# Ledger of designs, part 42: VHH binders against Trans-3-hydroxy-L-proline dehydratase (lhpH)

Target 1, 355 residues: Trans-3-hydroxy-L-proline dehydratase (lhpH), of Colwellia psychrerythraea (q485s0)
Amino acid sequence: MTKNIAQAAVKFEQWQPKIEQESYLTINSLECHTGGEPLRIITSGFPVLKGNTILAKANDCKQNYDQLRRALMFEPRGHADMYGAIITDAERDDSHFGAVFIHNEGYSSMCGHAVIALTKTAVESGVVARTGDVTQVVIDVPCGQIYAMAYSHNNVVKHVSFQCVPSFVYAKDQQVEVDGIGMVQFDIAYGGAFYAYVQASSLGLSLVPEQQEKLIAYGRKIKQAIIPQFEINHPTTAELSFLYGVIFIDDSPNQDVHSRNVCIFADGELDRSPTGSGVSGRIALHHAKQQIVLNETITIESILASSFSVRAIETVCFAGFDAVIPEVTGDAYVCGKGQWFINAEDPLKYGFLLR
Short names: E, the ipSAE of ESMFold2; O, the ipSAE of OpenDDE; V2, 0.75 times the mean of E and O plus 0.25 times the DockQ between their complexes.

## First folded at step 19 (VHH; framework vhh_6qgx_2)

Design t8 (from q5 with S57K; at its last look DockQ between E and O 0.01; V2 from the best seeds 0.00; counts 0 for: pae O 8.9 > 2, placed apart)
Fold by ESMFold2, look of step 19:
Structure t8 (fold): chain B 355 residues (1-355), chain A 124 residues (1-124)
Amino acid sequence: as target 1 above (355 residues)
Amino acid sequence: QVQLVESGGGLVQAGGSLRLSCAASGYDFTNYAMAWFRRAPGKEREFVAAISRTGGKTYYADSVKGRFTISRDHAKNTVSLQMNSLRPEDTAVYYCAIKYGWGMDSTPDQYDYWGQGTRVTVSA
């Protein structure tokens, strides 16, 4: 006689590696996103990284544990656009903790969407004790010390802000002929990366998900047309001297926000978030065009209608540029807890990308 | 900063017993294998015993098989070494060590972090 299994789903949930299954490593994570961009916060099971600075710890991971980065970032545990943060001890006595940033292409020195998620979850988990309605979280990252603020209402973090790098206008009122599109007008600004900013409506584009293929195609063509005709030179750091992407700007159908922007970068990738360095460059443009004053906040949406708020909090002179210091504000959401198994006997244990 | 603190060393007469403990502090070590090594005066480090990350497998140097027992407590992040039928040749500084990943190893260079050591002296 055939019988259905009592409580079958609960019994599947009870699966654990057995003590005899020596082949499993177990790594735990808190799964978040900021505006649609993922952050996998590695909470336990990763090797304790060596080094007395965050850069040294990142190098230890690269030299000794890069296969674990791939295992957690690539399929089947992750995907081609996954991001992660490995929590470490602080490098500095006046920081709360440290973080090493990992992703499918390697390691990064800073990541704004990660700072937002880490700050919120650090306060709500009790890693950083609340100090009132505003709690400062200080994080050591490879590029330095990051000061973020968690804003709470009734003991719930409602948003996070942090200060960005000096941001400035590089070139205004440029134009380029783009095959298949025509004459394209653009500005170039820096907010941690260089972007070309293009009015979407001037090209008959709408910043909606159903036009994502057209947006990508136009972004690729515009970027390729600009690169050979315009030199991008970062005033202090040669490694940053390149056009990172094209950001399309448009009015938003939501009258409660300033605008919408969509970043096309790399080999035609579309950013799910409003792009932290992108909105930083935008506030520099708006300030230089006298469209906003210091401490005036605007809210900018992504193609998914997720938003960051941004303001210029200070003016500075940066290597001859009239720059501003942006403060970017956003929110993050915990969307899961992960327990990941890496099995030594699995021929695909270190992940793969079908790209 | 990883700290491994050994304890339980001391003077003991030949034929006696001693229990060493090593506490690993501040981090999650569930994916680490743990081991004991020892260094006698004027000698190089010598493998004593290892226990797998799950605690399901153990491995012993031939010189201590049947006399020493390694065990671990995952909740306390501790590894212990019960040493019975001690001999003067067991006199050494005993070190705990931990290694990330699968498997165990008798080679000191494969271990990631080391304790400061606890002295065991076995008198004739």
Scores: ipSAE 0.604, ipTM 0.868, lowest interface PAE 1.6, mean pLDDT 91
Fold by OpenDDE, look of step 19:
Structure t8 (fold): chain B 355 residues (1-355), chain A 124 residues (1-124)
Amino acid sequence: as target 1 above (355 residues)
Amino acid sequence: QVQLVESGGGLVQAGGSLRLSCAASGYDFTNYAMAWFRRAPGKEREFVAAISRTGGKTYYADSVKGRFTISRDHAKNTVSLQMNSLRPEDTAVYYCAIKYGWGMDSTPDQYDYWGQGTRVTVSA
């Protein structure tokens, strides 16, 4: 009988796979969230991905290690709305490191909430050396090179700003008929990924947690309806030529907040954050519509009332598109550490999703 | 250590020209906008000109538009200010400043690093 629970606790914590008897893969992670959106930073134990670019590395993962994505993202180690980043060597010499983004469906081209969390933790952990109260972090992601700035006080990162890739409107004032929903009006913009932007009110949707199932259902249906009807071509990178998600927009109950949006992406994931790439594309859209001016900062909140600040800081021509450079600002938190074991003998070793 | 060193200041007659230069060192400033500010005796520091990260965008104070030109050399990590048609009112200490990001700003508080300044005196 265990009389000292503290001793028992230590023994539980010291449990390790019996490698001599069973085949295990051990993967470690740093667990974070940005505005409630989870980020599992895969730090060690994952196979070294091959390729000279982040996209190539992502493809290697997709082709050779997708089962590990599932193991880490799906139940029981994760859940249907899990998001992860596999840290890699940098693609570019002037970048600190690279990241492959993973979720329930597969792989993402850009994730702002991840960039914020990666930047914060890179600085706080010493991966990137501090240069004072302000420290630059440069990360290679699938959509390109991201420049971020960590702002610290008393050696704690208080917030992160990053400059997103040239963001632009791809299609404006489009319509699609969606079964069970009706005619849906939408715009398409790019902020590291292509999103369809939809006014929630036009469909009788409210951006509240109580309607999360409806939002997911509508988002999925709209996405699937748009894909066959609209060809999306990124002007420079074919791998980015797809509709990534649907973003519903509405007013915020907070008068000091510009708006609220909810992004439905991948296979029905609901972003708990305002969606960094989403707000990047969105600011391009608002700018194009003359609803905001350069350097005007707006605050966009998520379904959880977590917020990003976003502004267009410069106009640029990107491969023939009128584009803006978005600056997105937010904060992240470390919420845990993980050590994950994949037993070769476990019939559920690669995970499952029931919801 | 980040350093900004201005040069090119001096005494010039009204109607004359000067070219200021600022050299940044100690860090890679590829992702920084650069700007010039000035402070005249008894006055507050005021914005003069700014240039974006890529050099594709420039911004000028109304008082110097058409007379001053800001440019940058990315390879040398320098920013220059060509000042033409100088006026006595342009007399000031000119400061180089840099800020993170593509965007420019006319507010001093938005800039992260500053030089020590170079004095420009324009005689009547």
Scores: ipSAE 0.011, ipTM 0.300, lowest interface PAE 8.9, mean pLDDT 91
ESMFold2 (binder alone), look of step 19: mean pLDDT 83; pTM 0.856

## First folded at step 20 (VHH; framework vhh_6qgx_2)

Design u1 (from t7 with R26G; at its last look DockQ between E and O 0.89; V2 from the best seeds 0.74)
Fold by ESMFold2, look of step 20:
Structure u1 (fold): chain B 355 residues (1-355), chain A 124 residues (1-124)
Amino acid sequence: as target 1 above (355 residues)
Amino acid sequence: QVQLVESGGGLVQAGGSLRLSCAASGYDFSNYAMAWFRRAPGKEREFVAAISRTGGKTYYADSVKGRFTISRDHAKNTVSLQMNSLRPEDTAVYYCAIKYGWGYDSTPDQYDYWGQGTRVTVSA
């Protein structure tokens, strides 16, 4: 028996399933956040996903392994606001790797906070070899190919910029009646995912942490009211034809930044970051409304006052839409490493949510 | 791309032995069970043997039990099939396959990835 506490602690730390215990699966992760929004990067133990495209790999996960998504996203291993990335082979010859994005409702086509964390960790881990103080990382995601740049000082990445997919306005000046709220005005734009953009003040909402329950409730209700009344069709890819979330917009208390963004996405998740694909769609809206010019940088805060910078760097025509190419800049932090056990005999093995 | 490469097939007289090997490469396979199936000319694939992801459990078709031994080497990501006391009815193309998760399965449809096969011919 060990009576030295340090020696006893080592024994707890060394616990592993016995070889005779056939009921355990082991999955490993690198735990990050971008502006407060979590990213669980699944590094080993997950099934190898089938498909020639990232979207096909995401569909394979949805069809064949969705309960593993639940196990890693829901309680007790995750929580109602957990977000993850499954690392895959690249779809394209000129990309470094691919990623499938997972969360409480299922799967995302694009995730800017994840791109920032993936880019930083890919360079710092050596998955992508450094090419100097600036290293390009090219990631295939369900909505397309993402070009990112990692900016380093003494081999530590200090910030990440990425170019989003062509981003465009889908519909302007729409309205919908929402039970319990009233008439809600919104625009729809695409920045890697489709969002409905709503002025928070028009509904008496404040973009502060104290209002998070009301923001979530309103975001859910607005999303559910829009879906049956408004057809969203991605111009080239049918599987991307869905409303991902609702973004509330307001002025910031910090007069040195442009504004604040709060995204309610998936199944009632509140993005702790300013939402990379959300600010991408937003810059497309501002450009289409002639409120900004090319290469004009604006800084948008999250509910936590963490920030992204964004600019439209080019105009393009995308499948008949007047689109822009956004560039988003932010930072991420590694906050942990995980080893997760899923026990077939555990009646709660695939997780649960109480919120 | 997941690659499963079988080796060790060939011609052998009845009563003889062969050892098949299958190397899995490209990814982490620690949560995969591994199995051998075979297909004789004009027949469907049939289950031969399986080994659990930990190596702690093995499973055999009745037709090969006591004659064949499945094993795996986790460090090399390989599965092997030692085939003793071979009979002409063992003549087939032998395939390795892997399946994610708990347990094993004797049906081919449950396996995620397959090798190209190695021919075994047992002469009288």
Scores: ipSAE 0.609, ipTM 0.867, lowest interface PAE 1.6, mean pLDDT 92
Fold by OpenDDE, look of step 20:
Order: C-alpha cells, then structure tokens, then sequence
Structure u1 (fold): chain B 355 residues (1-355), chain A 124 residues (1-124)
C-alpha cells in the first residue's frame, strides 16, 4: 500500500483519458443545489443543440441526444432525482443565455430552483457582468423569458429573485379516482408548468422525509390518473400542454412559514426545493381564491424545510386567463464541479435507474 | 453561433502544395471530429480526410493517402489539411465539417456543421 496518500490523491485527481483512448466523451458541469434540489449545469462538451428556440433545442436534444441526458442524469453519474441544465445561446437578443432543463424523465418547461442557481452562478462567474449590488440576469427557458435579480453583498450573491411567467389557474375543484387511493380532489394551475395541487391531509399524507416513498407513489399515481381524464391546453404554446407534476400542500410545522409543499414531477422525482414554478402556480391559486393580495409575500418550505418566498407582483390578462406575475426568491449553492466521461465501450454508458 | 471558416485555397501547379485551414468558433469542439470534404465540378461531395476528437486518429480517402495530412490544434480549434503532390483531379472546393461523438464518417450527412468552402485549383 502506498504510504504517501497525498501523492496518490493528486494522481487520481489528475487522471485523464489518454489521446490514444478514443472512446471517451468528456462533458463538464457545475454542480449546484437550490434548497437541496440538485442542478447539474452542463457547461461544455455537450452537442450543439439545433433550433432557434429553447423548445426547439430541447426537442433536438430529445430526438438526437437523449442518451446523453440519460448518461448525465441517471446512475452512475447521477441519480433518480437528478436535475440538469444545458446552457445555450439565448433565444432572444435581450437575454443573456438560454437553458434546456433535463431530469429523469426528460425535459422541463420551467424550473425555479434552476433559475436561481443559474442566476447566482452566472453573476459570480462573470458570465453576466455585475452592475453593483443588484444584477439583472435574463434567461431564456422553455416556457419563456425569465427575469432574475441577483442580490450581492461583498461580491457574493446572497439571494436571487426571479419573475416567473404569467401564472394562472387552469381548473378548480376537480376530482379523479385513483386506484388504491380513492377520490382525489385537486386544482390545476400554471406557473411555467402545469401542476395539480392536492391537500396532503385529505389523503393522509405527511410532508416529511419519512413518507417520501409514499409521496412519490401517490404523486405518480395521481399524475397518471389525471392525464388521461383531463385535457390540458396551454393557451399559446402547445408544447407546454401537459401535466408536469403533482404538488402536495400542507401546513408547516413552523408557525412562521405559510405552508409546506412537496412536488412530485417527471417520473416520480421529488423536488427537494419548494419548486419555483410550483409556488408560482400556487400563488396564482391563492390570489384567485382571495387568500393573498398583490405584493403579499408568503414563505413556502419544502420537505427539507428549505424555503422560497413568493409574491404576486402584478395582475395580467394572459391569453384570456386572469393571471399574476409571481416573484420567487431563494438562494442556491455551488457544491461541486464535474468532469464526466462517457466511454463508448462501457455497456452502461447511457446510465440506468434502480428504484 | 457555430462557425467554420476555411482558408488557404488558391491556384497551384501540379506537383505543388497547399495548406488549408479551418477555424471553428462559437462552441466547445472537444467532442467533435473534424473532417475535410471536397466537391469537384460536376461531382458530388466526397470525403477527403478526418481527424478524431482527440486528434489521435486520422483517416484519409484512398485518393489522397500519402499526399495529404490532416491535423488539428485543440487550443485554437483549428483543423488543417496539408496537401502535397497536388494533381489536377484534386481541383475542388474544399469544405471543413464537424461531427459530434465517437469516430468519423465518410458520408457528408453525418456531419453537423459545415464551412463555406475554399477553392483549390490545380493546373496541369
């Protein structure tokens, strides 16, 4: 055994494919989390995605490079609850950059935790030049253009706020029969994605880590039950016309917090954060129900007690819907850097998921 | 935006030499193979040479083996084609192309981006 572990460590760390090894693709990433929800920012080595819109680019990825999504999101490079962002050129001239969101099932239209992390890291890395203590970052995402603000102190971003897309209630007081669960009452709202909102207590669910498996199971079942029975049509963008997830709502054990929610999305992925798009849709629901007023800030916590603050800052008419513009605030952390190798000779090169 | 810009073309006498260069910009090309194709008058685009993403492997059409040498500079994101012992039949527009992934392809349809081309004329 080597007794000079320091030297060995450096050598291990410095390992690289040799020039003679043609079998390796190399993809780099910045590893972050927002409220515990991971974000793998894919920075280089990914194919240039084709298309003039973020949605088109996402589709290109889906059609031509989905195996790379799996390679990066699935085991062993990722896990069942991994989330990623592929940075792209901006779709719009007044945006700084674009992002394609990926997860265990495929592609997302909007991700607030990702926006927060991307904004923070964009400013801290210099991708977006600082304009003082407050720096605006504009990101093109599948659901549209997102305006975010990075708030800094001593050249460190302390928190990020972003304005979400017009968020609106799509359906109220709906119900669906779910095998093994019973009749489930839900609302549907849009905050960059469509979510079914369910009161956890009505189903005997507790929004605690100990019930994560049950939450995932219920969320998946409810989602799958709703999809065939309830048509969802986004008023302007057909590609957004689907149920993205189920959000369970409950009271928080913390009296100073408005509520707790848990989002089950994709193929049973549990959001560790309060879910930015989810709370955006939720604030629209609360507003529609006259439970909150404009500019009223509420704090919503996740299953991990991580929190976002959210408020409706404006009412707008969006394609015939009464909508609000949500502002979501949170913070993210860089937790690592990644260099990932995909070996053509590896039979598991495109990853796997074990549940 | 991805751009490929070829240079180095021109008129040369048979037996002469030219060095073509292609500069890629706008993206990370670490996982892209680079290739040269050419289109002669009245002919279809044909494969000339390719170099792997690592630069460790090169490939040549039979018609240019021993005469042409492909190389790349990863730091500059350039690919070069040294053409020696040029023949009139080498007269063509030469195009640079890139392909993501492992290996190379001798068919044009497998390449993702192309340059505008540089004209090479070899006189008898």
Amino acid sequence: as target 1 above (355 residues)
Amino acid sequence: QVQLVESGGGLVQAGGSLRLSCAASGYDFSNYAMAWFRRAPGKEREFVAAISRTGGKTYYADSVKGRFTISRDHAKNTVSLQMNSLRPEDTAVYYCAIKYGWGYDSTPDQYDYWGQGTRVTVSA
Scores: ipSAE 0.770, ipTM 0.916, lowest interface PAE 0.6, mean pLDDT 95
ESMFold2 (binder alone), look of step 20: mean pLDDT 84; pTM 0.863

Design u2 (from t7 with R26E; at its last read DockQ between E and O 0.89; V2 from the best seeds 0.76)
Fold by OpenDDE, fold request of step 21:
Structure u2 (fold): chain B 355 residues (1-355), chain A 124 residues (1-124)
Amino acid sequence: as target 1 above (355 residues)
Amino acid sequence: QVQLVESGGGLVQAGGSLRLSCAASEYDFSNYAMAWFRRAPGKEREFVAAISRTGGKTYYADSVKGRFTISRDHAKNTVSLQMNSLRPEDTAVYYCAIKYGWGYDSTPDQYDYWGQGTRVTVSA
């Protein structure tokens, strides 16, 4: 006769690969989101990446461990819109640590949602020692060094601000013919990554969840159309010389919010957040167009109505470009922990995407 | 930076014993296999022993099987090589190496990080 098993659920939780099961790799993560955009912080089990720079480390990952990126970002462990951070040693002596960013297409130069989440969790976890109500966190990322501030109250981080890299307008008033869409007007700006900024209304797009598929489709098509027709060259770093994504801009349904934008990046990822690097580029663009002044704060919301505050705090000359230093403010949340197993015997061990 | 530091080498008489140790820097090497290689004078680097990432499996070159024992301490990030019944032909510089992933490799080219080596000299 079959007998009931007591505490079956707890026993399931206790499952782990046995020492005899050599086929399992184990990778752990801290699961976060910023404004709804996920960040999988890889905490253990990942290869120690080689190289003296974050870019070199990213390249090492790309060349030697890209299958692990896929395993962690793709189904079934992730999804098409997953974003991850591989924690590394700092590149610079005056940084706390480094991070390699990964997504469904490959490797990202910068994303503010990740910086916000990393900063918050770095302070809360004790990676960076708390220095009172305000704690500075300095992170090396592919696009450079990021200075972030965690603002705490009663030992709880309430929000994070970070200064982005010099952000600048790369091209204004450009256009490209896109099959099935027509002529698309766009600006290109850099805020840690190059984005093409497009007015959603010009294409009959609404920045609402109901049109997410259309937004992704249009974003991908526009991105692919721009790439072969418009050469992008970062003035100092060749590795950053590519179009990262397309950002659609529109008015917000909330009158108290400056605007709404949706970023389509990588291979059709839709950013659930306002996109930190995106809003950094935007503030540079708005400043260049004299639509904002220095130190003026605007609020930009995402498709989920999550918001970042952004302002230009300084004007600088960056490699011949008139640039600004953006300050982006937001908040992140820890939403879980992950333990991931990669079984050598699993034919789908490195993941897949069905799109 | 990843550092592997070997220790325990020295001069020993034939038939004697040595215990080599390799200490890895403070990284997570839970998914790394650990191995010992050696290079004798005038010879190429050769595989000596390896231990799987879990420590559940060990591998030995035929020349050292039954004489050498590899072990690891996961908590301390160390790998050890107990060498018994040493022979003059065991004279070499011994290197610790680590490799990410499943299994081990008997060739050095797949290993990710290496120690500086420790010299073992076995006198007749």
Scores: ipSAE 0.797, ipTM 0.930, lowest interface PAE 0.6, mean pLDDT 95
Fold by ESMFold2, look of step 20:
Formats: C-alpha cells, structure tokens, sequence
Structure u2 (fold): chain B 355 residues (1-355), chain A 124 residues (1-124)
C-alpha cells in the first residue's frame, strides 16, 4: 500500500455523511465581512420560517429554532462575535428578498454591515439581476423595507449605499460623573439605535487595537453611569427606548479621512466596522452642529482602519425632532463558503462560548 | 408560501392498489422528514407512514405494514405512498405532511406543513 499525502488528503476531502447515519443536518452559507465585521449568510438547509412578515419569521426562529441560531453562531461553527443572516422570501411584492438577522445575543431588527454584504452578494450571485452600473436591491428586514444601491465596475460590485432611518440628536452637551474616569461629556443621538458619543482624547484614550480592553472597560462604565440618570424615549417605538452603546470619536491617523469611530455596544462588544447606525447618528450630530451641509460626504474609519462614507441627503421632521436621512456607503468581501454539519448525537451540537 | 398538493386518490375495490403523490413547493426541504396521515369519517388524523430526510429510513403504522410503501424524490420535492392490498378500513382522506429536523413523529402536532388531502375510498 503506497502512502501519499495527496491521496490521503483527497479521501479526507471526499468525506460526506453516510446515508445510513440519519443524525446529520446540513446547512450551507456564504461567509462575508463588512469592514471586518463578519456576516454568515445562511443560504440553504435552515427551516423555512413561518410568517407573512420578516418580523414574524424572526419570531418563529426565536420560538422554534433558537438552538439552530446557537449552533451556527457559537463555537465551534462560529464564535463569540459572529453575525448571520437567514435568507427568506420577501414580505412585500416590490422587494427582492427578506433577511432575518441573528447573532450571539439573539436577533436584530436592522444591521448596516449586513445590508452591505447582502446587497453585494445578491447582485454578484444573480439573485438580483444587474440593471447597469448601479443596481437597486430591495431587502425586507424585521424593521421594514431597505433600499440599497450596488455600484459595479467590470461586473464586480465595488461599493454599496443604502438610506438609513430618520436620524436625530436626542441630547447635546450632557455630562456624567463616572467612577474611575471622572466627568465625561457626551451627546446622545439616534441613527437606528441610541448612542452616547464621547470624544476619546478628552479621556486620554487612543482609538487603536492595542487599547481595545480599555475602550471596552470605559464604554461599559460610561453606559452604566448614563442609564440611571437619563431617560431615553424613542418617539414612535417604545421597544427602542434604550441606550444601546457608547461611541468614541477622535481624529484618525489617516489624514485622508474625516475621523475615527469606535463603538462599544450591547454588553461590551467592540464593533469591527465603523457601525452603520453609529455613523448615521454622527452625521445627524454634525448637521445639527452646522459642521456639514446636506450631501457633503465624510469618511469615517473603524478601529481596523476600514471605512464607511456617510452624508445627510435631506432633512425631515420626525415626531418633533429635526432629523436627517443619512446615506451610508461601504464595501464587503466574500471570504469563504461553508457547509456545516449538526449531528443529533453530538453532545455539543448547539454550540458553546468560552470568551 | 409552502404548499403541499396530494394526488392519486380515488375509488378502488378491496384488494386493489393506489399510488398517492405529494408535490411540495420549490423550497429546500433536504432537512425535512415527510409523512402521510389519514382521517376516516368521524375520526382523528392518524399516522400512516414516514420517510426520513435522507430517504434512508421508513416508518409505518402497524395497520399498514407490508401493504404500504413510502418513498421520496429529493430532486422533485415529492413524497409518494404505494398502497397495495387495500381494505375498506383504509378508506380515509390522506394528508401529506413535512417536519424539519431529525427523526420522525407519529403525532400530527409535530409537523410543520400540511397538504389539503386526497380522498381514498375502498369498496367491498
């Protein structure tokens, strides 16, 4: 019997679940990132979710298939910071498709980095037929209908733009005493979620990967200090009436961009991207402070030096607030294809986190 | 929307045969088990047969073992029930149903999607 590494490797590559072993479920994915933030696009093998709306489909997943969310988001198939989208039928006749967003903490109603990745891959895969150098992609998500534009060159999508919800300043020039830090000045703005915006240099922070532990610690402390002292009320949707995170802002080492934006959200998560709802709230702040005009584009980078561009394309009155409609532009990359096996006999089949 | 459409029902003499078919909508059902249930007049739905998601295992109610054969065609999203040696007590409306995940179940409440049914009448 002649040993050869290429022959052995080919046999490993040929492995498939046996038909007699009924314990395997097979789920397929397209693996992407937007600015460093991952997106696992689940393309086949997931349950066909019930419901005539994307929100109802997300609720069906939560009620009946949450263990599958864990299986695909947690280790060993994913990780503590994993993010996914389940492709569904559209809920509206004039939308191309629907998406349910999943992650390690549960389900999201909207996600800008996911919209960018979905839009690019929908055009490049032919889910949405190209209509020229610019192709509109319309996606139903739990919070509503999203209009995105894929910009192509040589049949490759080079960037994606989408319009965000009405974004507005909630409170300016606030301050709070934070144990271990001192007096912290901040603004509160909404761009799809409420954030407190803090100048990093005023706290001696640098927006670099080497300071990620300090940024997370400060973000947690600042959020916890603000919550009991400031009432946050979303004007139309009570379930959105909470401070989602803290965004540190500062100049960038890159002189070719406007600034840097580092978001600490949820329970101490550091966003690898510039945060779509975060830059949306920022453009509302800059517009309200007369630092930019309509259709003036600024480029904001993440802690990884990836970037989004953003502009305020119009002003609107939103439930008594002077709001703007932001347009966010970014790019995504396909970094893999996955085929995932979930074995009923595996005691760890639904995943685990060790972070 | 998911739709299951049964066909092949009708009137047949005792001892005869029928083949039922169920066509499912164009979704990915590769991780679904498929089953047939039936409902006689004045009775509840009862389990008839099931086939695993791979097609590698089949399950039958005791009353139909040896007479009925379930099969599926993954490429066509179809499940079939070959019914031989039919008896008057096999008279019922036959329903196709599908269930996500491992294994099968003999209770109707565990199935995710259902067809409208096809009538089978077996005469003496």
Amino acid sequence: as target 1 above (355 residues)
Amino acid sequence: QVQLVESGGGLVQAGGSLRLSCAASEYDFSNYAMAWFRRAPGKEREFVAAISRTGGKTYYADSVKGRFTISRDHAKNTVSLQMNSLRPEDTAVYYCAIKYGWGYDSTPDQYDYWGQGTRVTVSA
Scores: ipSAE 0.688, ipTM 0.891, lowest interface PAE 1.3, mean pLDDT 91
ESMFold2 (binder alone), look of step 20: mean pLDDT 81; pTM 0.839
OpenDDE, look of step 20: ipSAE 0.790; ipTM 0.929
ESMFold2, fold request of step 21: ipSAE 0.581, 0.623, 0.597; ipTM 0.861, 0.879, 0.866
ESMFold2 (binder alone), fold request of step 21: mean pLDDT 81, 82, 82; pTM 0.836, 0.841, 0.842
OpenDDE, fold request of step 21: ipSAE 0.788, 0.782; ipTM 0.924, 0.924
ESMFold2, last read: ipSAE 0.627, 0.618, 0.627; ipTM 0.881, 0.877, 0.875
ESMFold2 (binder alone), last read: mean pLDDT 81, 81, 81; pTM 0.839, 0.837, 0.839
OpenDDE, last read: ipSAE 0.779, 0.795, 0.785; ipTM 0.925, 0.929, 0.924

